# Designs tried in a protein design chat: VH-VL binders against Soluble guanylate cyclase 89Da (Gyc89Da). Part 16

Target 1, 197 residues: Soluble guanylate cyclase 89Da (Gyc89Da), of Drosophila melanogaster (Fruit fly) (q9veu6r1to197)
Amino acid sequence: MYGMLYESVQHYVQEEYGVDIWRKVCHIIDCKHNSFKTHQIYPDKLMPDIAEALSACTGESFDFCMNFFGRCFVRFFSNFGYDKMIRSTGRYFCDFLQSIDNIHLIMRFTYPKMKSPSMQLTNMDDNGAVILYRSSRTGMSKYLIGQMTEVAREFYGLEIKAYVIESQNDISGGTAGPIKLTDGPLTVIVKYRLDFD
Short names: E, the ipSAE of ESMFold2; O, the ipSAE of OpenDDE; V2, 0.75 times the mean of E and O plus 0.25 times the DockQ between their complexes.

## First folded at step 7 (VH-VL; framework fv_gimsilumab)

Design q1 (from pc06 with light chain N93Y; at its last look DockQ between E and O 0.03; V2 from the best seeds 0.00; counts 0 for: pae E 14.4 > 2, placed apart)
Fold by ESMFold2, look of step 7:
Structure q1 (fold): chain C 197 residues (1-197), chain A 119 residues (1-119), chain B 107 residues (1-107)
Amino acid sequence: as target 1 above (197 residues)
Amino acid sequence: EVQLVESGGGLVQPGGSLRLSCAASGFTFSSYWMHWLRQVPGKGPVWVSRIYSDGSSKTYADSVRGRFTISRDNANNTLFLQMNSLRADDTALYFCARGYKGSWYFDYWGQGTPVTVSS
Amino acid sequence: EIVLTQSPVTLSVSPGERVTLSCRASQSVSSNLAWYQQKLGQGPRLLIYGASTRATDIPARFSGSGSETEFTLTISSLQSEDFAVYYCQQYDYWPYTFGQGTKLEIK
């Protein structure tokens, strides 16, 4: 993952829990980085490793920490221009949901090595939506829930409850990364339900 | 009175498996982080694993990651350690210990259950 | 990882004496230091946390002090039940580690 994701985590962990907690987290994971470079690639496993360490330092669950990190990235969007991109997708949250894959494609102009998930709106009704997520990364379910809830709140004034309704090959509490089956390429598939209001 | 009682230790050959249990009483088990530690005679304890109060987060020492699995049953106030692919250097006295929510100092420990890995 | 070095390794003393046990950390651990007592056939017993705060039901003769890299445990008037092995433990920087222990023996 690009350093911009880790910059957001560092910033909001320090703001919410203080610099001493961030120092402990970095020591636990043996992270030598005093700061993250926006355009540098860092190992994907670093995100769940930070969440595990923060959980150990604060008593918050691993899933809460991953959700929090997803929210951190959205709150940090203005530093990367994504807030303007999100606002331009349309008037309604479902316009954003329909546009996610296109947003990632546009982001590749600035971040050419980005490996983004596929996020497809598969169902919509008066009270919510269903998103089908596909990725080579496992363990990101709570992170993405955090991102989606924060986008809804910040850009659309909408309180949503997001949760997993089914998943395939997604594993939490372990190292992040693809999993391999005996045949076929590794892929993580998750269906999210988003309840509006 | 807080009590922690370990069981399930024994003699096992290299490559074998053991399942340790820790029965907890005298406190609200589901409110506490629980830990496993181990101690070789004549040396200080070494931390092995931690599990969050609701079981949602698990952490392991590098020496056991991928071989040991911590779990808990909050309905029956029991902590577990599944130990696979055991090696001679896993030989130790194994303790379960209680940490106050999010703490890494251990206010109550069990008596320990011995694990010996030898051929 | 942070190494905790305890001194002395063994101390022979008589009941009634005042004893001090030392724990030195290889780098600063702030005040995130705990002390434990372990008797033969038992699990460790928490004495002190936060460098200086006594745990529940710990007699007042046990006191802790220090910060950063240098810590002491003091027993102001040694009782016969205090002969045991004592460990310090840092919980500032993962992996959280213990010292090698100080054995208090009867003279």
Scores: ipSAE 0.006, ipTM 0.456, lowest interface PAE 14.4, mean pLDDT 82
Fold by OpenDDE, look of step 7:
Structure q1 (fold): chain C 197 residues (1-197), chain A 119 residues (1-119), chain B 107 residues (1-107)
Amino acid sequence: as target 1 above (197 residues)
Amino acid sequence: EVQLVESGGGLVQPGGSLRLSCAASGFTFSSYWMHWLRQVPGKGPVWVSRIYSDGSSKTYADSVRGRFTISRDNANNTLFLQMNSLRADDTALYFCARGYKGSWYFDYWGQGTPVTVSS
Amino acid sequence: EIVLTQSPVTLSVSPGERVTLSCRASQSVSSNLAWYQQKLGQGPRLLIYGASTRATDIPARFSGSGSETEFTLTISSLQSEDFAVYYCQQYDYWPYTFGQGTKLEIK
């Protein structure tokens, strides 16, 4: 994953818990980086490792930390002008949900090595929506919840409840066992229900 | 044009209280994080407090935590800083500043309101 | 906390001159550095962020450079309205801090 994601985590962990906690986290995970470079790629595993370390330092659950990181990203990415991009997707939150894949396509111009997930809005009703998430990355299901929740709130003034209703090959959140769609690498599949409160 | 106008400063005795206000105009106030900073004459600014766009998160410098409370009224485009238990070392020019979402640089500042804590 | 040391403390210059201000960080702050201009009786104005990006409506004569621990603000040709105090600010490590400022005064 690109450093932009980790930059956001570092920023808000320091803000919320203090630089000493961040230093402790870095020590636990043996992080050799004083700072993250926005366009540099870092190991995907670093994110859950940070979450685990933060959990250990603060007493927060792993899922809480991952969710928190998702929110951090949304709050942070405005530094790069992506707030305008989000707002351009449409008037309603569901418009955004339907446009996520397109957003990622646009972002690839700036981040050519980005491995974006697939997002599909499979159902929509007066009270919410169902989305299907597919990714080659594991452990990001709660991260995505944080992202969606924060986008809903910050950009659409909407308080949503997002939760996993089905999952395959997800390593966090008490998910179901792995299912291979092909003989290739495992694909993480997560189905979310979003309630619009 | 973005404008931030602070008010509420003045002279107060130690242990006293003040409530600062910042009137914002020229932008969508509810879309931005807002900050309070203070500056002693001849010194650089020092961050005091921040509030998220929706007020869901508030942070404070260690020196003011427990004594100061930041709040905002998005309907009236106003930022507040309630200052209690004021100390002599709280004496400074207090600025309201706009922060871009997720950023910790400040793109617009007010003119400041002076706070003097003296017996 | 990270200490930002600006130099010189005061600089006497004439209009038209090239001005270079320095900001040194006690430890690496990557490129997370901003520059501000503060005129007498006014609040600070953002000039540069990300060490080298000009803020909106900032004249081209202002430029920022540097990374890690050494940063520079350059005014290519000083104008009469540029006499002020200039501050650097890091936002890489919490708590985020400002320098003590450099005062540009008329020679």
Scores: ipSAE 0.078, ipTM 0.707, lowest interface PAE 2.5, mean pLDDT 91
ESMFold2 (binder alone), look of step 7: mean pLDDT 92; pTM 0.938

Design q2 (from pc06 with heavy chain S56E, light chain N32K; at its last look DockQ between E and O 0.04; V2 from the best seeds 0.00; counts 0 for: pae E 13.2 > 2, placed apart)
Fold by ESMFold2, look of step 7:
Structure q2 (fold): chain C 197 residues (1-197), chain A 119 residues (1-119), chain B 107 residues (1-107)
Amino acid sequence: as target 1 above (197 residues)
Amino acid sequence: EVQLVESGGGLVQPGGSLRLSCAASGFTFSSYWMHWLRQVPGKGPVWVSRIYSDGESKTYADSVRGRFTISRDNANNTLFLQMNSLRADDTALYFCARGYKGSWYFDYWGQGTPVTVSS
Amino acid sequence: EIVLTQSPVTLSVSPGERVTLSCRASQSVSSKLAWYQQKLGQGPRLLIYGASTRATDIPARFSGSGSETEFTLTISSLQSEDFAVYYCQQYDNWPYTFGQGTKLEIK
């Protein structure tokens, strides 16, 4: 993952829990990075590792920490201009949902090594929507839920509940694992339900 | 089948150095977190250090931070522990172990290599 | 730091008996507890993780239960190969710690 994701985590962990907690987290994971550089690639494993260490330091669950990190990135958007990009997708949250893949394509001009998931709005009704997520990364469900709920709240004034309704090839706390040739597809597939209210 | 074989232990004086090696086979070494643990007879194991599958992120117990360095060579399926400024309380049987991502439990361990620090 | 206290420290039993080993945590570790078996001259072998899930190739006679602070490992019918030292380990809260061990001896 690009350093911009980890910059947001460091910033908001320090803001919410203080510098002492961030130092303890860095001690636990023995992070050699003094600061994260926006355009540098860092190991994907840092995200769940920071979440586990923060969980250990604060008593918050791993899932809460991953959700929090998703929210942190959204709050950090103005530093990268993404707030304007999101607002340009349309008036309604579903306009944003339909535009996510295009947003990732636009971001690849600045971040050419970005491994963005495919996210498709597959169903919409009066009370919510269904998103089909495809990625090579595992363990990102709570992070993405955090992102979606924070975008809805900050940009559309909409309170939503987001949760996983189906998943294939996903595992908690990991971005990869041993792949048995007979186990089926290599792609992580997750269906998210977003309930509007 | 998964095998881990430690080597490089021995007798050393306080303040000395040793380099431990762990040869891995029977699994895709580069996909796993690897750990060092140590055990004094009659006591439970104590975790020492972890390295991520890509070799970039490393974690140490407070008792060894600044003195021990974990590293890995994914091309040759080998884990290392460089131990400097050794103390008498570093005397133990040292194990390498394989970890599963997203957790800190150890599904395969080696036989251990003894390290004795004494005058 | 979470202290894991295992009971009993030593247990002398005969093959075929049912054995229950205890592990008590000084604070809740949810279900993030593992059990290991260690024979003389060998490294530990993972038996149980997540308090109750058997690891790969572990015989069904091994079972784990418990949550929060109280955990047990049960061996329903001891085999001659089961005489060893058993350790519990928590992986919920840093630093992740092991118990002091329970030694199973042949009577």
Scores: ipSAE 0.007, ipTM 0.484, lowest interface PAE 13.2, mean pLDDT 83
Fold by OpenDDE, look of step 7:
Structure q2 (fold): chain C 197 residues (1-197), chain A 119 residues (1-119), chain B 107 residues (1-107)
Amino acid sequence: as target 1 above (197 residues)
Amino acid sequence: EVQLVESGGGLVQPGGSLRLSCAASGFTFSSYWMHWLRQVPGKGPVWVSRIYSDGESKTYADSVRGRFTISRDNANNTLFLQMNSLRADDTALYFCARGYKGSWYFDYWGQGTPVTVSS
Amino acid sequence: EIVLTQSPVTLSVSPGERVTLSCRASQSVSSKLAWYQQKLGQGPRLLIYGASTRATDIPARFSGSGSETEFTLTISSLQSEDFAVYYCQQYDNWPYTFGQGTKLEIK
């Protein structure tokens, strides 16, 4: 994953919990990076490792930390002008949900090595929506919940409840075991229900 | 036109308390993070506290944590800073500033309200 | 914390002159640098963010450049209203910090 994601995590962990906590986290995971470069690629595993370390330091659950990191990203990405991109997707939150893949396509111009997930809005009703998430990355299901929740709140003035209703090959959240769709790399598939309050 | 107007500053003894207010106008107040910064004469500003748009997330500089409380009233477009257990080193001109969501540069500042902590 | 050192501390100049202010960071801050103008009795005004992007309603005579550790604010032709203190601020590494300021005064 690109350093932008980790940069957001570092920033808000330091802001929320203090620099000392971040130092402890870095020590636990043996992170040698004093700072993250926005356009540099870092190991994907670093994110859950940070979450685990933060959990250990703060007493928050792993899922809480991952969710928090998702929110951090949304709060942070305005520094890069992506707030305008989000708002351009449409007037309603569902417009955003339908446009996530397009957003990622646009972002690839700036981040050519980005491995973005697939997002599909499969159902929509008066009270919410169902989305299908597919990714080659594991452990990011709660991260996405944080992202969606924060986008809904900050850009659309909407309080949503997002939760996993089905999951395949997701290593977090205590959901269903891995299902291999092909002989290739495992694909994480997560189905979310979003309730609009 | 965006306007921020601080008030509530004054002279207080060490250990005393003050409550600062910042009246915002000219923009959708509830959509922005708001900050308090302070400045000693002849020095650069120093960040003190931030409050998120919804008023739930609050952060503080280490120097004021546990003593200061930031809050906001979105209905009345007002930002607050409750300052308790004031120290001499809290003496400064206090500014409220607007921060764009996710941004840590401040695009609008008030004129400041002076706080003097002295025996 | 990152220390921002501005130079010169004071600069005496005349209207119409080209002015160059420097801001040096103790370590890299990428391009996450802002410039502010503060007039006497007023709060700071944002001039530049992202090292080189002018804020809203900022005159074209103001420009920012630089990256990493060396930054410059340039006023192409100084106006009478530009006499003030100028601050740089980094927002790359927590805690975010300001420089000590450069005072532009009339010669």
Scores: ipSAE 0.060, ipTM 0.699, lowest interface PAE 2.3, mean pLDDT 91
ESMFold2 (binder alone), look of step 7: mean pLDDT 92; pTM 0.941

Design q3 (from pc06 with heavy chain S56T, light chain N32Y N93Y; at its last look DockQ between E and O 0.03; V2 from the best seeds 0.00; counts 0 for: pae E 13.7 > 2, placed apart)
Fold by ESMFold2, look of step 7:
Order: structure tokens, then C-alpha cells, then sequence
Structure q3 (fold): chain C 197 residues (1-197), chain A 119 residues (1-119), chain B 107 residues (1-107)
């Protein structure tokens, strides 16, 4: 993962839990990084390792921590210009949902090594939407739920409940471990239900 | 200098329990993540469980979740594995191992303690 | 689950020879691969991590290379104490897995 993801985590962990909690997290994972560089690639395993350490320090579940990290990235968008990109997709949250894959294509001009999932809006009704996620990465389901719920809240004033309704080849929740970018075919498929309120 | 010594293995019937211990010396035990792994003769090791340096978080392989409990006593430099509801396929040599600075490779291992589960 | 396949399963060689051991992953593990040596009655000993970085106090005759799916461990001049079983281990994707081992024995 690019360092921008880990910058967002450090920033909001310090803001929400304090610098002393962040120091404990870094000690637990024996982290060498005093700060993250936005365009540097860091091991994917850092994300779940930080989540597990934060879980240990705060008593929050691993899944909560991963969800929180997804929300952190969305809140951090203004430092990378993505807030303006999201607003340009249209007035409604469903405009954003239909534009996710295009947003990822645009981001690759700045982050050429980024490996983005396929995110397809497959169904929409009066009460919500269904998103089909396909990726080579495992263990990201709660992170993506965090991202989607925070985009809805921050940019569209919409409270949503997002949950997994089926998955294939993913690591089930609660399991800690590194996450790896894979060059092979898509191997993780997750179907999300988003309930709008 | 770094030394890990497992104990507590033995012969047990299916459904039984054992408690493994690992005595650590030669390093600051409370600063390291600790792991249990197991190995069937002629095969590679299989990871079993991990515990954080301060004992506040624990993870398990799916095959042992709900049956095994990892714990540590940092005051006495000791790692434990409580093994309940043992099955024949838990038969193996059990190692404690130190995680290299929070990594998922293992830089020091003990000699192992054998566990045999049979009728 | 990522399967690591080691080749050969057994290798009979003489001291002084150059030895190359192979580890193939069923899918990419980038550079998150470690090598271990295990002698009879002992626990594994870490040799290499990150595909190519020697662990502390490992002799220079041991070297690792490779990335993604293909990895090698090379022993440039085999010593009598190097006869053992060698394992590769990936630590990229859960669950973390080891290869089946290569037994290095005297000819």
C-alpha cells in the first residue's frame, strides 16, 4: 500500500486516541516508521498489524479498527485532492457508487502502482444498493465498509448500514495477518448490501 | 544466548487436555510477540497461535480456535498454550517461537515438546 | 491457502558442492518469503527473510533470491554442518504456510 493510507491511520489514531496510544501501537508492532511518505510503498501487512495492535491497546475489535481505518482515509481525502474528485461525480451517493471504478482509474495517474478493486453497482432500490467487489486482496471487507459509510456521511449527508451478504476467497472477519497485492486474476469476491436511511 | 524451552507435552486421549509451557531467556521477553507452531514429522511447520508482547491480543489458526488458549506471564518469562478437546490430528511436535520484531517469520525457536493424541 | 512446493524433495550431495534449492508459490507472495534450516532433534533456524536478507549470524555461503512465485536458496560451498532439512515459508497471505521441505543429505 501507498504511504497515504498509513498517513491517514496515524493522523486519526493520534487524533481519536492520542499520541500515547499511537506510540504503544508502534511499540507493539516494532514499527521503524516515525512518519509515512505519501508516495512510498509500504508492506500491505502493516494495515492489519496496526489494526491488531490498536485493538489490543483500546479494546476495540479488529473489525472495528479496520472499519475505522477506512473512515480515516476518507476523512484524509482533502490532503490528496480526492474530496473534489468525489464531489464531481454528481449530487447523489449513487452517482459516486457508479463512478468508483473511474475514480480509481484517475487515481492511477498519480499512483501508478495502485492496485484497485473492481466495484460494481449491481442493484439499487428505494432502500439501498448492492455492490459487487472483486479484488486480489483479502481481509479488506471492513475497511471498505468504513470507506463507503464515511463517503455517504461526509459528502452526501446519508447514514448507511453496509454489510457483507456473501463472499468468496476472503479471509473471514477477526483473522489477523498480512495482506498482499497479487498480480494474478481476481480471487476475492464480496457482495455488499448498503441500506440507506 | 536466546533460549526457548518447551515443556508439558505427553500422551493424551482424544478429548483430553494439556498445558504447554515455554521458558524464555536471553532476551527481553516482554518486548516480543510470541508464537506457537507445530510440526508433524516429515512435514513443514504449521502456525498455531500468537500473543502480543503485553498479552492484550491473541490470534489462532482456524483449526484450533475455541479449543486452544495462548497466554503469557511476562514477570516469569513464560509462554503458555492451554490445549483442550484434543484430537488425533493435533499430534505433533509443538514449538514456541519468537517473532522477529513483530514480523510473521520466526527468528528463534525452541527444540519442541511432543504431543501425542491417541486412544 | 498458498501452497509452497519445494524442489527437490531430497538432494544427495557432497561437501564443497554448490547447492540450489527451489521454492515455488501457488500465487505471488512478493518478497515475503523466509528460509529455515532444521537439523534432527532441533527447532528450525532462520536463514533468510524478505527473500534475500540473511538473518543474524548466518554465514555468507547462504544466499536467497527470487520474488513473486519463484525463490531459490543457494549454498555456495556446502559444509558438513549444512546437511539438514530446509523449509521455505511465506508470510504474505493468511494462513502463513511452509513448504514440505528439502532434505539435504550426504551422498
Amino acid sequence: as target 1 above (197 residues)
Amino acid sequence: EVQLVESGGGLVQPGGSLRLSCAASGFTFSSYWMHWLRQVPGKGPVWVSRIYSDGTSKTYADSVRGRFTISRDNANNTLFLQMNSLRADDTALYFCARGYKGSWYFDYWGQGTPVTVSS
Amino acid sequence: EIVLTQSPVTLSVSPGERVTLSCRASQSVSSYLAWYQQKLGQGPRLLIYGASTRATDIPARFSGSGSETEFTLTISSLQSEDFAVYYCQQYDYWPYTFGQGTKLEIK
Scores: ipSAE 0.007, ipTM 0.454, lowest interface PAE 13.7, mean pLDDT 82
Fold by OpenDDE, look of step 7:
Structure q3 (fold): chain C 197 residues (1-197), chain A 119 residues (1-119), chain B 107 residues (1-107)
Amino acid sequence: as target 1 above (197 residues)
Amino acid sequence: EVQLVESGGGLVQPGGSLRLSCAASGFTFSSYWMHWLRQVPGKGPVWVSRIYSDGTSKTYADSVRGRFTISRDNANNTLFLQMNSLRADDTALYFCARGYKGSWYFDYWGQGTPVTVSS
Amino acid sequence: EIVLTQSPVTLSVSPGERVTLSCRASQSVSSYLAWYQQKLGQGPRLLIYGASTRATDIPARFSGSGSETEFTLTISSLQSEDFAVYYCQQYDYWPYTFGQGTKLEIK
């Protein structure tokens, strides 16, 4: 994954939990990076390792940490100018959801090695929506929840509840614990229910 | 002046429930993490629960997870602890304490509210 | 979890005396240690954090020192209002834990 994701994690872990916590996290995972370069590729495994270490340092659950990281990205990507991109997708949150794939296509111009997921809005009703998530990466299901939740809140003023209703090849398998991010031949399929409050 | 005032403690039967409150004043309540700790007489304090300033995160000690729920009302500067399925070993003086993000100590404490679980 | 052992359990002292309280950690906690004072009928009051940094409005007679596994709280000249129970707390490893306390009583 690109360093921009890890930049956001570092930034907000430090902001929320303090520099000392970040240092401890880095020590635990034996991180050799003082900083992350936005356009540099880092191992996917680094993300869950950070989450696990953060969990150990703070008492937060692994899933919370992964969710938090997703939110971190959304809060941080304005530094990259993507806030305008999100706002341009449409007036409603569902417009954004339908435009995620397009956003990723645009981002590939800047990040050519980006392995973006596929997002499909499969159902929508008065109370929420159902999204089908497909990815070559495992372990990012809670990360995505954080992203969607944060986008809804920050850009559309919506408090949503997002949860997994079905999953295939998701390492978390509905169990709490460390998730290993892998880039294997398996396709991860996750169905989310989003409730709009 | 920072003030934290706990209330809601009392005597309850095993399996019963209590709801503790903590009224905060003298600071911007919504900017701080808040904690519940408890203390058995003659013992050191024990951390029970934490809630983020915006309520987005709630953490619990293993001993109370699934039974206790921490919450806050920032509009009214109040912290809550809903305690269900109380046990005898939950008997203690319960404190609310202020924490700040990035700080893992507690800079202000209330006077405590006593909780006694006994048949 | 990290176990903090404080010594002595009780200390009888007179006003004006120099007091030294010890806190030992079962393993290294670096400098992530706080000290609290708790008077009868009151909640704890933060005295020291980061092993040696005085909290806001704490008198200069209170000082903290130490690192890793051995920590000390020193009261240079004990005042009448200092009779209380003192606790150390580590916040290097989750879950964060407190010592059992040292009671300062009047001799």
Scores: ipSAE 0.544, ipTM 0.821, lowest interface PAE 0.9, mean pLDDT 92
ESMFold2 (binder alone), look of step 7: mean pLDDT 93; pTM 0.942

Design q4 (from pc06 with heavy chain S56D K101R, light chain N93Y; at its last look DockQ between E and O 0.04; V2 from the best seeds 0.00; counts 0 for: pae E 12.5 > 2, placed apart)
Fold by OpenDDE, look of step 7:
Structure q4 (fold): chain C 197 residues (1-197), chain A 119 residues (1-119), chain B 107 residues (1-107)
Amino acid sequence: as target 1 above (197 residues)
Amino acid sequence: EVQLVESGGGLVQPGGSLRLSCAASGFTFSSYWMHWLRQVPGKGPVWVSRIYSDGDSKTYADSVRGRFTISRDNANNTLFLQMNSLRADDTALYFCARGYRGSWYFDYWGQGTPVTVSS
Amino acid sequence: EIVLTQSPVTLSVSPGERVTLSCRASQSVSSNLAWYQQKLGQGPRLLIYGASTRATDIPARFSGSGSETEFTLTISSLQSEDFAVYYCQQYDYWPYTFGQGTKLEIK
């Protein structure tokens, strides 16, 4: 994953818990980086490792930390034109959900090596939606919840409840890789229910 | 043109309270993090507080936590800083500033409003 | 916290001169450094961010360089409107901090 994700995490972990906690986290995971470079690629495992370390330092759950990191990302990049991009997807949150893949396509111009997940809106009703998430990464399901929740709140004025209703090889802690669907590529599949208040 | 105009500063006794305001114009106020910083004459600025776009996330410097409250009115493009239990060491020129690109540098500042805490 | 030390404290210069201001960090701040200009009676104005990127509408005569612990703001040819106090700020480590400033005054 690109350093921009980790920059957001570092920023808000320091802000929320203090630089000493961040240093402890870095020590636990043996991170040699003083800072993250926005366009540099870092190991995917680093994210859940940070979450695990933060959990250990703060007492927060791993899922809480990953969710928090998702929110961090959205907040951190809210003024990089990210807001305009999101708002351009449509008036409603579901428009955004349907446009996530397109957003990622646009972002690839800036981040050519980005490995974005696939997002599919599979159902919509008066009270919410169902989305199907496919990714080559593990352990990011709660991160995505944080992102979606933060986007909904910040850009659409919605307080949503997002939760996993089905998953394949969604391993918390990042200890396992994606599953291989038959002879296809390795993938993680997560189905979310989003309830809109 | 981006403009930030602080007001509400003045002379107050220790233990007193002040409410600072910052009127923003020339940009989509509700889309930006806003900050308060303060500066003692002859010194560099010191960060005081930040508020997120929707007013939900608020952070404070340790020196003011529990005494100061940051808030915003996006409908009226106004940032606030409620300062309670003021101390002599709170004396400074107070600036509102816009966060740049969601980062921790500040691309626009007001002219500042002076706060003097003295008996 | 990270301490930023600026030098010199005061610099007397004439218009047209090349000016170099220094900012030293007590520890590495990568390239997460900003420079500000503050004129008398005004708020700070952002000049440089990311150690070397000029902010919007900043004249080309202003340039920033450096990384880690040593940073420099350069004014290639000082203009009359450039007499002010200049501050550096790091945003790599919380809490984010400013230098004490360098005052440019007319010689």
Scores: ipSAE 0.044, ipTM 0.691, lowest interface PAE 3.3, mean pLDDT 90
Fold by ESMFold2, look of step 7:
Structure q4 (fold): chain C 197 residues (1-197), chain A 119 residues (1-119), chain B 107 residues (1-107)
Amino acid sequence: as target 1 above (197 residues)
Amino acid sequence: EVQLVESGGGLVQPGGSLRLSCAASGFTFSSYWMHWLRQVPGKGPVWVSRIYSDGDSKTYADSVRGRFTISRDNANNTLFLQMNSLRADDTALYFCARGYRGSWYFDYWGQGTPVTVSS
Amino acid sequence: EIVLTQSPVTLSVSPGERVTLSCRASQSVSSNLAWYQQKLGQGPRLLIYGASTRATDIPARFSGSGSETEFTLTISSLQSEDFAVYYCQQYDYWPYTFGQGTKLEIK
């Protein structure tokens, strides 16, 4: 993952829990990084490693920490101008949901090595939506829920409940990439239900 | 009841190798961070190494980094310490320990297995 | 690294007495301090964590107090099985360190 994601985590962990907690987290995971470079690629496993360490330091669950990190990235958007991009998708949260893949395509002009998921809005009704998520990364379901929840809250004033209704190859706590079940690479597939207020 | 039983200690010459084992029972081994510590008689324990519950992340004291390797077998409830390039100052009683609420402090320890490094 | 200095090094006492053991840290460790008991031929036994919280199955006669750099372990009425070496341990800053111990022995 790009350093931008880890910058958001470091920033908001320090803001919410203080620099001493961040230092303890770095101790636990034997982190060599004093700061993260926005455009540098770092190992994917670092994200859940930080979450596990923060969970140990704070008493929050691993899933809460991953969700929090997803929210951290959304809060960090204004440092990169993405808040304006999100607002330009339309007046309603479903406009954003339909635009996610296009947003990722636009971001690849700046971050050409970005491994973005495919996120397809498959169903809408009066009470919510269903998103089909496809990625080469496992274990990111709570992180993505955090991102979606924070976008809804910050940009649309909407409280949502997001949860997984179906999944394949999505292993909590792991970002080691897909498991080979055939002679080809595996894809992580997750179906999310988003319930709206 | 929680039990930790170390084995594999012995007498070895400087530069030699040993592999320590710790058999765990009475708890869900795969849910806990595990540690090795060592103690010279008459002194307090000294932390040596830690491994995460899933075995993916490992940390070492500076004095053993590059020489010791911690590992675990969650299927068989066993913790290991591979000790290479042993020195005389590695002589100690070696304990495995379970980390309470992660790895902050150690709520259960084994009886220890002695390691002596001398000519 | 953080040095923990325990005092006294050895304390000779009789059963039934109230004893107080001291642990001083070279810098603040907040309340991230644990106490252990170790008998000859055994591994340490966790007594106290978080400076003052008793671990599972630890008798009420053991109590801990203190914060930052000054910590105490108190045994309110010493029993015959309490003669052992006692260690403090900080878990605030890496590397986590132990004191050198206080030996509690029969007068």
Scores: ipSAE 0.007, ipTM 0.483, lowest interface PAE 12.5, mean pLDDT 82
ESMFold2 (binder alone), look of step 7: mean pLDDT 92; pTM 0.939

